VH-VL binders against q8vl04. Designs and how they scored, part 31

Target 1, 152 residues: q8vl04
Amino acid sequence: MKKQERQRYIKRLLSSNEIERQEDFVKLLRAEDIDVTQATISRDIKDMQLVKVPSATGGYHYSMPVQKQMDTEKKLKRTLKDAYVSYATQDKFVLIKVLPGNGPALATLIEAMHYDEIFGTLGDDAHVLIICKSLAMTLELQQKIQRLLSDH
Short names: E, the ipSAE of ESMFold2; O, the ipSAE of OpenDDE; V2, 0.75 times the mean of E and O plus 0.25 times the DockQ between their complexes.

## First folded at step 18 (VH-VL; framework fv_gimsilumab)

Design j3 (at its last look DockQ between E and O 0.03; V2 from the best seeds 0.00; counts 0 for: pae E 17.4 > 2, off the site)
Fold by ESMFold2, look of step 18:
Structure j3 (fold): chain C 152 residues (1-152), chain A 122 residues (1-122), chain B 107 residues (1-107)
Amino acid sequence: as target 1 above (152 residues)
Amino acid sequence: EVQLVESGGGLVQPGGSLRLSCAASGFTFSSYWMHWLRQVPGKGPVWVSRINSGGSSTYYADSVEGRFTISRDNANNTLFLQMNSLRADDTALYFCARDSSPGEGSYYFDYWGQGTPVTVSS
Amino acid sequence: EIVLTQSPVTLSVSPGERVTLSCRASQSVNSYLAWYQQKLGQGPRLLIYGASTLATDIPARFSGSGSETEFTLTISSLQSEDFAVYYCQQYQYWPYTFGQGTKLEIK
C-alpha cells in the first residue's frame, strides 16, 4: 500500500476514533486488512505532524493540526478559483483542465487533502487526471469539486 | 439461504488442541471476510479472530494470538480455526460469522452458525 | 475498552406489549452500534446496525434509536417468536465489544 493511501486511512481513523497510543493505529489498520509496522506508523505520525489534544476521558488523543488542514484547503480553493477551466468525468476518472502551468500545483494540493475517494492523481502542464476507487466515490468527489468551484 | 455450520468442538484437557470447521453455503464465500467469535453461557459474545476474503490477512484477539490460527479453503467453502495450547478459559461456544460488508471488514455480523461447544478441563 | 451496559437484565412481558431495551456505552460510540437477537441453541441474528438501520428481512416492529452513549431497541408489538436474549454491540473503537444481554421472557 502507498504512503499516501495509508495516510488517508490514518486520517479516516482519526475522524472516527479517539486514538491515544501509536500501537492502536497499528491494531486498527491491521483489523481493516492494512498490514503496517509500528516503525512505519511512527514515521507517518511525524510526517503528518499529528498533535495530541485533550479527550473527554481525561487523557489525550491524536488529531490533525487544524492550522495545516485549513491552509491546504485555502490554497486548493484559491488555485481552482484562479486556474480552473473545465472538468469531465467518465467511469472512475475525473479530468480537470486548468490554465497552462497550473497542473502540478493543483495535483500537489489535491494529494495534500488526502481525499478518501482518490486512488491516484497524475498531472501535466494543463491537466490533472484523478483516478477514483469506485464509481460511487467518483460521484462523491465530483460533488466535492463542484462545491469548491461554487464557493465564491 | 445463507448457512454456516460449525463442527469439531469437544472435550479436551488443558494444553490440548482442537480444529474447528465452518461449512458455508448460500452465498459467495470467497467474497466475504469471515470471523470466529466465542460465547460463555450467560454472557455476550467475544470476538476471537478474522480472515480476509482471499485468506492473505489474519488478525487475532490478544488472548488467543500465538495459540490459534484462522484459515480458509475457498475452493470448498470452509473456514477453520486451529486451537493449540488450550486453557480452561477457552471454554465456550464457538461461532463462525460472516462480516456484513462484502470485500471489507465492517465488524458487525449478519449471519452466524449454531455454534460448536469447546470444553477445556482436567 | 468500551463497556456496554444493558438494562434491564431480564424483562418479563406478554405478547402484544411495547418493549424498550436499553444499551449504555462507557464512552461515545457515535452511531456504530448493532443489535442482535439470540434464541437458545442458535447463533445471534442481526436486527439493527448503525444504531437505527433495520437489517435485511427483519420485521418492521423492530426499531433502534440513540447515539453517542445511549441506545434503545424497541419492539412495537411483541410477538411470541420475539422471546430471546438481545445484545448490543459497538464497532466504533477497538476492541469491538458486546453487552451482557437482556433476556426477554414470557410473563
Scores: ipSAE 0.000, ipTM 0.516, lowest interface PAE 17.4, mean pLDDT 86
Fold by OpenDDE, look of step 18:
Structure j3 (fold): chain C 152 residues (1-152), chain A 122 residues (1-122), chain B 107 residues (1-107)
Amino acid sequence: as target 1 above (152 residues)
Amino acid sequence: EVQLVESGGGLVQPGGSLRLSCAASGFTFSSYWMHWLRQVPGKGPVWVSRINSGGSSTYYADSVEGRFTISRDNANNTLFLQMNSLRADDTALYFCARDSSPGEGSYYFDYWGQGTPVTVSS
Amino acid sequence: EIVLTQSPVTLSVSPGERVTLSCRASQSVNSYLAWYQQKLGQGPRLLIYGASTLATDIPARFSGSGSETEFTLTISSLQSEDFAVYYCQQYQYWPYTFGQGTKLEIK
């Protein structure tokens, strides 16, 4: 697996799990048939600038640089709130319609989220086309989109 | 033969907690996404939560987000649903179901358990 | 969310009859539709997925058709064991939703 793809996966893991140790990353990745060593994860953690933050139940867990991630997601939610018109899915494709002038900005924000489900993204004036890696990934991404939309 | 057996249901007061279990057999449990669904008598099933094969990814219906936690123990072929802050509208028969596609999610379900009843009432 | 409306709500039929159940979606779900059978005291059983593909170990008397917003489940010749509630489910749009069901009962 390529580094960038692995790191996107790590980010995905972090979004849905409280991961306390590097060994836990290795375990979770291997459980998904991703061959990785702790040394590799260590390098990724450093490269991704992951930080340990306090857990609600005590202890610490890894997190993306909190401020940057939160800011990006907030901007994404705001953009969707302000510009969203509709979306549709077909196979590996997600087509989001937005108010004119908002396509490129939305595409940029989606890319900045580094969703593991996404192969590529294109934005024109009033559309964002997302190409997912598989139909299953399309379903996953759709859930993410729905969650984002539920906040506006 | 694929089998899913739910347990842990019962009567609980509003605000209470309950932990459901689903014992899986007859297939490679660790290879499949698993789901929880619930059904009110006389109504269709409603999707509640899913977990991927390795347990690294979870999703929830809006109605239970923040209150329910899905998890799995692949070593013991068991799926769990921790339900906190239970409400009256959580009352239903709860099913565990196997996603039809090994290793990925399709979001239609090829095997279901018999269900475990959850009643939230004061 | 996508609303699936099944009709009729209840259908009284006799063994040997041809049965057609309807499922209508509030908007297009392409072919991402499944059908389930649920007998009293049991969990649902998958019959059809992809609108028309027969699931494993399902009798050939069951068939699914339709696309977009209109779908049908057909039982060519009803058997005694087919009396149950039937549900359609879409998995095109999250949240994935089920119909309210059609109950087949003995006439």
Scores: ipSAE 0.018, ipTM 0.623, lowest interface PAE 7.1, mean pLDDT 90
ESMFold2 (binder alone), look of step 18: mean pLDDT 94; pTM 0.956

Design j4 (at its last look DockQ between E and O 0.03; V2 from the best seeds 0.00; counts 0 for: pae E 9.9 > 2, off the site)
Fold by OpenDDE, look of step 18:
Structure j4 (fold): chain C 152 residues (1-152), chain A 122 residues (1-122), chain B 107 residues (1-107)
Amino acid sequence: as target 1 above (152 residues)
Amino acid sequence: EVQLVESGGGLVQPGGSLRLSCAASGFTFSSYWMHWLRQVPGKGPVWVSRINSGGSSTYYADSVEGRFTISRDNANNTLFLQMNSLRADDTALYFCARDSSPGLGSYYFDYWGQGTPVTVSS
Amino acid sequence: EIVLTQSPVTLSVSPGERVTLSCRASQSVNSYLAWYQQKLGQGPRLLIYGASTLATDIPARFSGSGSETEFTLTISSLQSEDFAVYYCQQYQYWPLTFGQGTKLEIK
């Protein structure tokens, strides 16, 4: 498995599980027939900048720099809510129009989310252009944007 | 071992309703997008619907939009397809399939069930 | 929707033979193409994704090639267990679509 694909899966695991130890990642991935070592996971954790956060039941679990990503997502939601004007899609392209001065900040936040749908982003003063990997991915990204705008 | 077992198929009259279930085991169900597909004997599979891991995002083929509802119960590792206003052309073997994506949906399927037959006839 | 046309519809072959199956897309699907094997009474099994990437636990005798509109599934040396129907599937565009299938039968 490619590193990028593995890390995407790790991200998904984190969203669906409270994972306390590195060995738990290995177990979960192997249970999905993904061959991985703890050393590899350790490197992924560092690369992904995962952090340990307190669990509701006590102890700690790994999180995407979630405070940072949650913070990032929160910031993204806030930025969208405050600056959003409109968006449109064409093939693999998503064009978001924002109030002047907000384009670069929004683009940065979108990039920081590391969405799987996105090939790349560009931002100017009042626009963010997102290039998706496929038309199917454009649909997913559109739905994601809609959810962000709707506080879902 | 990954297993998907469909159930709930049967004979129903046009305009009737049917609810299909898919019991998943052998993997972390809540981590995967799931799909329903159907197949007429001697024909290729036809994609019907998809649902994301958490159940918050669904999408349907035009032929079933407004009539079918995909849902999931992650606590019980079960996928559902509520089929309303059934028509004769809905007759097929219905499969549940796991999206193979380690990340956000890849839209190809690495595991399929054996299927449950649905027959819509007067 | 994207129409995938597979050829031939049926192919009679003997064990040990090299087999080549074709899948043509009505428009470019880039490399977003998968291949499946389906045996009688079973659900499909994933063989190839991304046009050329071998799925987990699939024998190396299977290979995929192609891009855009023309794709090929190759079995280098047919085994007795390979007699089945083979489908291609695109996932570039909604709705996801499959070919009509190619049936491999014993000569």
Scores: ipSAE 0.039, ipTM 0.638, lowest interface PAE 3.4, mean pLDDT 91
Fold by ESMFold2, look of step 18:
Structure j4 (fold): chain C 152 residues (1-152), chain A 122 residues (1-122), chain B 107 residues (1-107)
Amino acid sequence: as target 1 above (152 residues)
Amino acid sequence: EVQLVESGGGLVQPGGSLRLSCAASGFTFSSYWMHWLRQVPGKGPVWVSRINSGGSSTYYADSVEGRFTISRDNANNTLFLQMNSLRADDTALYFCARDSSPGLGSYYFDYWGQGTPVTVSS
Amino acid sequence: EIVLTQSPVTLSVSPGERVTLSCRASQSVNSYLAWYQQKLGQGPRLLIYGASTLATDIPARFSGSGSETEFTLTISSLQSEDFAVYYCQQYQYWPLTFGQGTKLEIK
């Protein structure tokens, strides 16, 4: 499994589990039939810049770096505020219309958010078409877009 | 100090052509989208055209599409507006303006030139 | 297209006074509104963007407020260099539009 693909799985594990130790990553990945060494996980933790944050139950667990995600989300919010016109949803599709020329910048930022709901993103000069993985995930993405547009 | 200086305006007859230039200095010209706007004295500005930072994407107001062509020379920090098939209602003071967001089109303008007059009359 | 209506059309005031200029949009433009100052023989100067954010190097006596359809520009203590024409501009919807201007004159 390639590094990029493996790291997406690690991100998904973090969203569904509170993982306290590196060996717990190995256990959880093996339960999904993904065989990985602890050395590989250690390198991934460094590459992804994972941090330890307080758990609700006490102790600490691994999480994605809050600062990097906050920076990307702030840029996405600003880009939407600067250039957003409208969006529409149909089936698995979300179409965002922007002021002319801003499609590529918006598409890049959406890709950088790494939303699990998204199968793929295609942009032209004034539109970004987002293809979601399922109808349920399209609803989830729509709610995320609404929150980004309504930050005040 | 950011400066934009327009030139190339003048008096032309209907159906004629002019080429406007805008010399830019004091900033990284190739990182910014650039715009042309025009203004009849006593009225608010009217947006005319824009070009993205690399020159690959252009857009025009409906009233000038097909007649005007925006272009840029990033090596010489110069913006252009080729104006063909001029009409009396193209008469205005023409400004170049910098889009405020580097690499993006925010469509508000933090620096403007002082304008070059274009008069279209018989 | 979105029509921006500015009021008053002309305002005569003395230096030192507090001045409030209005801009009304024909439909909501959220907070995508900019204010410009223009003096005779010059290009516009950006004062405010995003309805309320002060542009670079603009004196703190300028402020903007409002959202949706109603916006104001305030000058807290008018200086001699502030006599000019002021324009609002929306950038939420295509085509971009400007107001007709408010001329600020010395009384």
Scores: ipSAE 0.006, ipTM 0.575, lowest interface PAE 9.9, mean pLDDT 87
ESMFold2 (binder alone), look of step 18: mean pLDDT 95; pTM 0.961

Design j5 (at its last look DockQ between E and O 0.44; V2 from the best seeds 0.00; counts 0 for: pae E 9.9 > 2)
Fold by OpenDDE, look of step 18:
Structure j5 (fold): chain C 152 residues (1-152), chain A 122 residues (1-122), chain B 107 residues (1-107)
Amino acid sequence: as target 1 above (152 residues)
Amino acid sequence: EVQLVESGGGLVQPGGSLRLSCAASGFTFSSYWMHWLRQVPGKGPVWVSRINSGGSSTYYADSVEGRFTISRDNANNTLFLQMNSLRADDTALYFCARDSSPGEGSSYFDYWGQGTPVTVSS
Amino acid sequence: EIVLTQSPVTLSVSPGERVTLSCRASQSVSSSLAWYQQKLGQGPRLLIYGASTLATDIPARFSGSGSETEFTLTISSLQSEDFAVYYCQQYQSSPLTFGQGTKLEIK
């Protein structure tokens, strides 16, 4: 598995679990048939700038840089709301059309979110092409896009 | 033989909570995405939620997002649906269903349980 | 969301007859369509996926055809155990949606 894809999984794990140790990442990823070592996870943690935060029940767990992540999501949401024109899907592909000049920025923000559904992203001046991991992941990404476009 | 058996349904007041369970057998539970669907009598099924094989990823229909929580216990081959803030329009027969493809979602369902009824009424 | 409309709502037929059920999508679903059979008091059973591929252990008398917006489920010779409600389901676009069903009843 490529680093970027693995790190997307790590982010997903963090969103759904309170993970206290690096070994726990390894265990959870292997449960998803992702072969990884603790050394690799250690590098990912540093690369992703994960931080340890206090748990409600005591101890500490890993977390994304909360403020940065929140800011990124807010920026993504605003960019979509302001620049969004349309989107279409076909199989594993999602094509988002935006107002001219907004494609690269949107692509960057989408990548920064480390969505588990995404294999890769490309952006030009007025488009973002997202390649999903599967048709199922495309459906999930559609829901995510809809939620970002909506106010709830 | 693949078997899915739902339980935990019943009568609950609006705003109440209910926890559904689905006992799975006859297959490697931990290898499959699992889903919850619901069906009003006389109508077609409606997708509610899905969870990936390891339980690290969950997705919900818009109508239940923020109120329902899907989870699984792979050690005990059990799927759960925690339903909070229940509303009258949540009344339905609730099914657990297996995603047809191991390891990844196919978004159609090859095995269903018999369902457990949930009635939300004052 | 993609709306699936099935027709007819109810069909009265006799054993041995050829049965044709229709499913229409409000927009293209390519071949991402499944058919289910549901008997009274039971959960749905997968019959067809990918519009035309028979699921495991489904009798050959069942067949599916169509693409894009028009789909058909055919039972070549209806058996007594085939009286049930049949649903189509699309998985081309989120959210996943089902038709309202067609009920096959005995004439």
Scores: ipSAE 0.017, ipTM 0.626, lowest interface PAE 7.2, mean pLDDT 91
Fold by ESMFold2, look of step 18:
Structure j5 (fold): chain C 152 residues (1-152), chain A 122 residues (1-122), chain B 107 residues (1-107)
Amino acid sequence: as target 1 above (152 residues)
Amino acid sequence: EVQLVESGGGLVQPGGSLRLSCAASGFTFSSYWMHWLRQVPGKGPVWVSRINSGGSSTYYADSVEGRFTISRDNANNTLFLQMNSLRADDTALYFCARDSSPGEGSSYFDYWGQGTPVTVSS
Amino acid sequence: EIVLTQSPVTLSVSPGERVTLSCRASQSVSSSLAWYQQKLGQGPRLLIYGASTLATDIPARFSGSGSETEFTLTISSLQSEDFAVYYCQQYQSSPLTFGQGTKLEIK
């Protein structure tokens, strides 16, 4: 698998797992049918600039540098707040209507978030069509959209 | 035989923390989405959180967002719920549950544990 | 949030009787409705999903019907092991919600 694809997988695993040791990356990836060496993981950790942060257990665990993802999410929230008109959900589809001229920008920001729920995103001048991987994931994306539109 | 066994519940003061565990056996744990739900006696269950099969994606009920963290250790077939800033209305019996569809979320639950009680009282 | 209202709250019945439990949704949930049985000291047991599809290893005396906002769970000939609390659950819209339960008691 490609380096970028593998590193996206590692980002997803870090979002909800406390991973203390490099060999735990190998074990977790093998459980998802991805074989990698510890040397490869060590190189990925350096390339992704992963940091170690304190755990509640008194040790340390790996984490992503937070700032880049937060900047993208901030832009996404602002774009939705400024341009959002409505959305509708049907089956695995979420259709977001926006003020004319804003569809491509919104679609680009949604892709940059790398949401696991999304199979694909298409945008035109005033719409963004999001195709989700499953009906349950469509429900979760609906919750995400609601939260992004909320100013909490 | 599918088994889910919760542990780690107890009595805690408001503002305190607790970590729940769920030991899974009898199925390929890493293939299933897992959920936490809670139930106050005399009421129906309330959904709390879920984590996808690989652990890369999590979701939370609005009432616990920012305070609870779901996680999993697929290497050791264990699901966790870290509960911080606990409130009196978090008092309930907590269940781990398996999502019914392997590889994707169905949003209904075919196996549940017996539950572990959590009491938040001053 | 979709509210599920179950009726009756409590039903006293004898073994062998036909039992019908109701679940009403505050908004349409299409057919995205599940039914569970819960006995004291245990977690819920999935009975029905998709409004009418029996879950694995559930006895044929259980059946479900309905769509949109009105749903029914039927037990065609009640067995002694069927005394429990029954819950409906919708999965059409976030957040996922359950009804408040119907308790089946021995008469």
Scores: ipSAE 0.006, ipTM 0.591, lowest interface PAE 9.9, mean pLDDT 87
ESMFold2 (binder alone), look of step 18: mean pLDDT 94; pTM 0.958

## First folded at step 19 (VH-VL; framework fv_gimsilumab)

Design i1 (at its last look DockQ between E and O 0.49; V2 from the best seeds 0.68)
Fold by OpenDDE, look of step 19:
Structure i1 (fold): chain C 152 residues (1-152), chain A 122 residues (1-122), chain B 107 residues (1-107)
Amino acid sequence: as target 1 above (152 residues)
Amino acid sequence: EVQLVESGGGLVQPGGSLRLSCAASGFTFSSYWMHWLRQVPGKGPVWVSRINSGGKSTYYADSVEGRFTISRDNANNTLFLQMNSLRADDTALYFCARDSSPGEGSYYFDYWGQGTPVTVSS
Amino acid sequence: EIVLTQSPVTLSVSPGERVTLSCRASQSVNSYLAWYQQKLGQGPRLLIYDASTLATDIPARFSGSGSETEFTLTISSLQSEDFAVYYCQQYQYWPLTFGQGTKLEIK
């Protein structure tokens, strides 16, 4: 498995689990038939700049760096607000129309958010096409878009 | 037979808190997304919150975001809604509802409880 | 948000009659529309989803039709237990929205 793919998986694991130790990552990945060593996970943690944060029940768990995520979201919000024209949905598809020249940049920022709702994203000059994982996810992505647009 | 039974409603002052419960039976609770909706008398239902099957993913209506917390106990087939900082406009009959699509959700609801009333008033 | 307008607001009918209820959307919701029945003192019951698919254990006298902005719920022969309020709901666009309801009452 390529590093980037593995790191996306790690990100997904973090979104659905409170992971306390590096060994727990290894166990979870191996449970998904992904062969990985603790050394590899350690490198990924450093590359991804994961941080340990206090758990509600005590102890600590790994989390994505808050500042980086916030910065990306701020950039996404600004780009979307500046370039947004309209969006429409059909089944699992979300099509965002933007001012010319803004499609690729917006698509890149959306990808950088690593939303669980999204299977894939494409951007051309004046459009971003988002493919969601389910109808429910399409609806929830709409909420995210609306909140980004409204300063929620 | 699928059954959903809400409880925990009552009268509370503005700024107060309530915790609603929904006891589920007659189906594999842990396989379904669950929702809370609320209804003012004489009006249609309004969606409030959802939680996925495993309880790790939640969504909220804008009107309750930051104030309400949805959770579930799959071992005891129970859905919860912790409501904090309650306001007068939160007054409604609150329903728990099962999402019609096991696993992935569809946001239409095939089974509803009878509802538990929440009244926020000074 | 999508506004669903139901008509009529109230309908007085007799058992055995054919009943047609309308739900109009402010913009296209494709076929992502559900119908519910709510009796007094009870929670809603799902009747139709995806505009025309009959939900499990719902009598065949209920049927749904329509797409885009115009939808119809039909009861071919009204039974005494069918007096209730009926709601439509769209799940095409966020936020989810319901109609204001149509009340079927006995003539």
Scores: ipSAE 0.851, ipTM 0.945, lowest interface PAE 0.5, mean pLDDT 94
Fold by ESMFold2, look of step 19:
Structure i1 (fold): chain C 152 residues (1-152), chain A 122 residues (1-122), chain B 107 residues (1-107)
Amino acid sequence: as target 1 above (152 residues)
Amino acid sequence: EVQLVESGGGLVQPGGSLRLSCAASGFTFSSYWMHWLRQVPGKGPVWVSRINSGGKSTYYADSVEGRFTISRDNANNTLFLQMNSLRADDTALYFCARDSSPGEGSYYFDYWGQGTPVTVSS
Amino acid sequence: EIVLTQSPVTLSVSPGERVTLSCRASQSVNSYLAWYQQKLGQGPRLLIYDASTLATDIPARFSGSGSETEFTLTISSLQSEDFAVYYCQQYQYWPLTFGQGTKLEIK
C-alpha cells in the first residue's frame, strides 16, 4: 500500500477515534485489512506531524496539527481575556503585562502558535516578553495580539 | 529615477470589484516591500496593505481583510490590488508606495505614485 | 490606536520665514516618526524619518526633532515651492497612523 493511501486511512481513523497509543493505530488498520508494522506507524506519525493533545477524559490522544492549532488558539484567547492587562513595545520587543501567575501559561500558548514574527518568548509571573525577528514584524505581531483580544 | 504609476481606478457600484495596477521603474522592484495606501481628500493617508519582496507574505488593514488581495509580478515590475465587495467607505485616492528599507520592511514610504481615484457609489 | 495631532491646522507665511510645525502623539512612539510633504495632485514625498534623519535628496533647510510624544518639523528659510500640506506618521504601534495634516499656504 502506498504511503499516501495509508496516511489517508490514518486521517480517517483520527476523525472518528481518540487514539492514545501507536499500537491502537496498528489494531484499527488491521481491522480494515491493512497490515502495517508499529515501526511504519511511528514513521507516519513523524511524517504527518501528529501531536498529542489532552483528552476530555484525562490523558492524551493523537491529533492532526490543524485541530491542535484551533484548540491552542481558543485557549490563548481565553487566557488573554482572563489575564491580560496591557502591552508596550520597544525596538524588537513586545512586553505583555498580565495578572500575577499567568505569565508562563501565556508564554507557552504563544510559543505553540508558531507565529512567524517571533524569535523567542519568555514569561515571568506577571509578564510575557516576546522578541520579534524585525522592527516590521514587531508592528505586525501587534495586529495578531489585537485580534486575539477581540470578542469576534 | 524612481517612478510609480497607478492605474485601474474608476467609478464602481457597491459590492463591485476593481483591480488596481502600479507600474514601477528606476529601481530593483524585487528587492523592496510594496504597499497600498489610500487617502480621502482633506485627511491623512490610511495604510491598506503590504507585500514582501518575494510576494509570499501579505498583510492587510482590518477594514479590508478578506475583501482585498495584494499581489506582485516581479518579472514585469508591477504591483496589484484586487478589491472585491467594495463599499462606499472604500472611496479614496489609492497610492502605490515603496517601503524605504530594501530586503526588509520599515513601514515608512520613500516613494509614492500620483494616486488613482476609486469612487464607490450607487 | 495612536492619534497624531498636528498644529497648526493652517499656517499662512511668506517665503524666507522660518517655519515650525508640530506633531503630538497620544502615547509615546519613541522616535519612530516620519514627515511627508504633499502637493495638490501628487503623492506624498518623504522628508524626515526616525524623527530627525533627513531623507535622501531633501534640501538641508528641512529638519526634524523630538521624541516620545512631541515632534517638530522645521523649515529654516521657506521657499516658494514649500507651500503644501505636511503630514506626520508613526510606525511604532499597530495600526500605523498619520496626522490630519498642516496646510502651509502663502500669505
Scores: ipSAE 0.647, ipTM 0.865, lowest interface PAE 1.1, mean pLDDT 90
ESMFold2 (binder alone), look of step 19: mean pLDDT 95; pTM 0.962

